# VH-VL binders against Counting factor-associated protein A (cfaA): the designs that were tried, part 2

Target 1, 212 residues: Counting factor-associated protein A (cfaA), of Dictyostelium discoideum (Social amoeba) (q54z64)
Amino acid sequence: QFISIQKYDFSGNCKNSSDSASSFEASSESAAICMQNDLLSGIVTNEGVCLIFNEVPTTFIISTKGDYIVRSIYDINDNNCQGGIIENKAIEIDECFVECADDYHGSTYLFSTETSLNYPSNTFMEISYNGECDGQWKTSFNYLQYYIVNKCNVAHEIETHTFSVGCNSTSSWVSEYAGEVCTVEPTVTTSYPIVDNCGDLDNSNFIDYCNI

## First folded at step 4 (VH-VL)

Design v29 (from v8 with heavy chain N105V Y106R; framework fv_navenibart)
Fold by ESMFold2-Fast, scan of step 4:
Structure v29 (fold): chain C 212 residues (1-212), chain A 124 residues (1-124), chain B 107 residues (1-107)
Amino acid sequence: as target 1 above (212 residues)
Amino acid sequence: QVQLVQSGAEVKKPGSSVKVSCKASGGTFSSYAMNWVRQAPGQGLEWIGQIIPIFGTANYNAKFQGRVTITVDKSTTTAYMELSSLRSEDTAVYFCARETRYNWVRGKYGMDVWGQGTTVTVSS
Amino acid sequence: DIQMTQSPSSLSASVGDRVTITCKASQSISSYVAWYQQKPGKAPKFLIYAASSLQSGVPDRFSGSGSGTDFTLTISSLQPEDFATYFCQQSYSTPYTFGQGTKLEIK
């Protein structure tokens, strides 16, 4: 069984209003919305894989427990998840929710389980897997991460810097913008060759895939 | 096209401190990690620490912890490394180096842009 | 700390030779290895990331390979501009650590 994590664009505001909110104490927040056309990125992983997020300063392992997906969080500088667990967070399977980095910035997430490997089209994918690098990554992988190409992402939930990802058969690139939108000229574009041949590294094979 | 430009050479007395600057031009360096690496005369490379400017978080090599502080001024796109309680063995060329943080792809980390280096000489 | 040990410490070669530099980690570091070239008086130049991926703009005569603890940098046909010191570096865990360097000298 696979675990799928999908990150959606969040157009709301995480800021709580102290005085006016208190005057409306009976109000409940609107349900989170996970619309397919707002999908930005995602992960598909096996249980127990150590994952690192640049967009949030965390290192974590994901597992399942009953009707929940459990994210075990490690210190940011623990790149191999061999240290002590800082926190365990349980998330109900198939529940769309908002996670706020601060009062102003957040992201919408959906955690689910898959019996078969599923991933969206129009994506740049990075695939980590064990075993032979024979092009059969779909039968033997640790995790994959994808970004929907040409979608604007917030580089950090607290800051206003943004980025977009693109790819073709030979290259991938990240375009960075000094602002909240990706419609102006990027300040930096960094290109990488598509890596489609692993070095036969034990317990650490990866490839890139432009799924256009 | 990011270029890193460091401050000029320093001559310091033992027990003093030095603050080296590293100015990024041509890009938004807050999306990258900035590393500090030193090289004593005729010796190899030694990692001092890094800062991820977008988060403001710094990580230090335990050998320098308590003596080193890495900071960033986002308004001027400048990273700083301050080393205190200087000893003669701190005489080295100090480099800043940008690390591409393509962290959704493991193993793609590397210091792809380097400053020209700042020579720090500690002598009485 | 992860220790990176390079072999040899120095190597003499002629233009046109195939040269091999090895790097050994004190523990498994997967593919978290980069290689750098440094010429006297200059900052290091980034050559390879993820053990085997060639940085854009680096000539095809350079290649990297390796698994777990054992990594290799190969120059298939040495050119005059390749005489330099080469360093491996792990980014698997902080503190980042470098090999001691391999000085490639003209025979």
Scores: ipSAE 0.012, ipTM 0.488, lowest interface PAE 8.4, mean pLDDT 77

Design v31 (from v8 with heavy chain N105L, light chain S52R; framework fv_navenibart)
Fold by ESMFold2-Fast, scan of step 4:
Structure v31 (fold): chain C 212 residues (1-212), chain A 124 residues (1-124), chain B 107 residues (1-107)
Amino acid sequence: as target 1 above (212 residues)
Amino acid sequence: QVQLVQSGAEVKKPGSSVKVSCKASGGTFSSYAMNWVRQAPGQGLEWIGQIIPIFGTANYNAKFQGRVTITVDKSTTTAYMELSSLRSEDTAVYFCARETRYNWLYGKYGMDVWGQGTTVTVSS
Amino acid sequence: DIQMTQSPSSLSASVGDRVTITCKASQSISSYVAWYQQKPGKAPKFLIYAARSLQSGVPDRFSGSGSGTDFTLTISSLQPEDFATYFCQQSYSTPYTFGQGTKLEIK
């Protein structure tokens, strides 16, 4: 059983007063919308894998219970989910929702389950897995993360700038743009070779896959 | 339990350069941003720059642009800061600090793990 | 560059007191503020992120609040180990900048 986490472009409002970041909520005037054309990126994982999401500053493991996906939340500095569980949060399966990091920043998400591995086309994928790094990642992966190529993504934490991802069979690249909208001409483009063999990583093996 | 271990104290002559290392341990991954921050005796904290290994590029405080180079060796999870053309006012404790895990989707929230600091003294 | 200004630059307090330290940004920075505690001869210790979120292992007498340009760090009941220098930091835009620090001293 696979758990799919899809991140969509957010055009709503997260401007609410709060005494903690985890208490922030989208404005009641903003509705969550998860349309395929607004999909920016996603993750596909197995149950029980320790995941780190920085848009909500926490580390978590995902499981399923009835109509819910349950996130067991750990301290942000717990990178292997070996410490105590801080909180369990239930997320309704197949319900679009907004998760706000603060008053101004949020993302729209859809959590779902599948019995077979599915991921969209026109993506650059980073695949994490245990064991042997070879052409059989589909049966051995821990989780995979994908980015829809040529979509504008927002990176507010640095300079209020945006970026897009592209790839081909030999290379991937990230184009960064000054400002809140991707312009025609990127400020910086950084290219990387496609890594189809596991590298020397301390914790886990990753490979790249250009799914175009 | 992630630790950052920095290289030892250095005494340098004016006009020379210094290269400080910062090795991460405990199963760290290249998506963490590594920052360099200094503190002159009795003074506050001053940000020098950062590198996010997954992006491969460094960002510098304009005050140090042209004098500082921040690099990373991904295979040993070690960050380096090299400061050239040293002056007496560069005498300070230099810290490396990681930000909470960064990724393409979002976000940083603060410098959660710090090295012990490296004292650099510039004297004639 | 975004300037971070702390007030006061120093304060004296007694064990059991409620103390508040403020931090003002020269422009709106949303909630991209972290707070650190530094004791003499030591590296800074991470206390609070995203203006309000308490780092794991930090006592719940510490709290943060604010958004936009005005931020506060509050210690609800001061303990002997809390006498230290406190710094705010913005991560909204590079270069990252710190407040000048607030030295908390025993009365």
Scores: ipSAE 0.005, ipTM 0.454, lowest interface PAE 9.8, mean pLDDT 76

Design v32 (from v8 with heavy chain G27Y N105L; framework fv_navenibart)
Fold by ESMFold2-Fast, scan of step 4:
Structure v32 (fold): chain C 212 residues (1-212), chain A 124 residues (1-124), chain B 107 residues (1-107)
Amino acid sequence: as target 1 above (212 residues)
Amino acid sequence: QVQLVQSGAEVKKPGSSVKVSCKASGYTFSSYAMNWVRQAPGQGLEWIGQIIPIFGTANYNAKFQGRVTITVDKSTTTAYMELSSLRSEDTAVYFCARETRYNWLYGKYGMDVWGQGTTVTVSS
Amino acid sequence: DIQMTQSPSSLSASVGDRVTITCKASQSISSYVAWYQQKPGKAPKFLIYAASSLQSGVPDRFSGSGSGTDFTLTISSLQPEDFATYFCQQSYSTPYTFGQGTKLEIK
């Protein structure tokens, strides 16, 4: 089965934690809502495979145990997850929760499991491999990440500005904005050709898919 | 095995440009941001900028904007930093460093793997 | 830009000592702080992320604490291999900025 991680727009203020230990330790918001219309991006990964994930500096196995998704973390150099487990983390399946980066910026998340590979339409997708791809990415990927096109994303992971993603059959692009909203002209737009076939550009690390 | 291997030392004249490479291996290149950081002799660390390889978007320290360009070649899993209009104060060791986000729940970061450094000397 | 200020700039200590290095941000940065160790002629080594989380493979004598503007790196019982320069770094906002460094020297 597949593990799905969905990131939603958070339209409220996070807990004021300027005088507290950390905004990252904010408790879940009782009114957290994961509405499909607010979906910004997501990740889909295979269960039980050794993979490298954007969100941690080590290799992982992600599995399920009862009502939880369990992430078993290994050293980044342990490409086959045969060494000792460094850490196990558990996240409740199908529970919407808020993560706060600071007092005003946060994201709403939902972790779920799926028997078949599902991803939303109107997305730009990046599909990742540890080595060579086999030509059919749906059976050979380690994980995929998607962005809903033309949705405004907060870039608090790299800066406190915003960006949107777009694509068509031949290109993808990211438009960056200086403000907290994507309603003004972008300050930078960067474009790339779509890499849509295994073996294009010696395609060992990724392929792209514009799902519009 | 995760490695970042940088190009060799450079000696440049003031006003010229230098392009330093950083070849990544042993991990999924597009999954990690790549940072460039420099260190002048006997001094501290100074962040130049970063690139997200999947997007190719680069963020620069304003101190270097207009003189620095960070790019990637996904086919060779190589990041580049080009610095133009070199001055004597650009003499430094230049490092590339991989950055990971620790998890969606925590949103934490760190530069966990570093290249060996490239010495750039600007002298007339 | 967010300014990171370390204290002290240098300190002398003996093997077995408890050593504390502090780092102050010019504005609240929550817990977006990393700590690095650098030995002469080498690239920095990643020690701590998220102000208090120890990187895999780093000895447990190293610990970090703090939130908001004030952060601390502690070495509970100094070993010979710990003599190095230590840097804090904020990753809350670009440009990323480092403290000026604290050189830990043999007494």
Scores: ipSAE 0.005, ipTM 0.462, lowest interface PAE 9.9, mean pLDDT 77

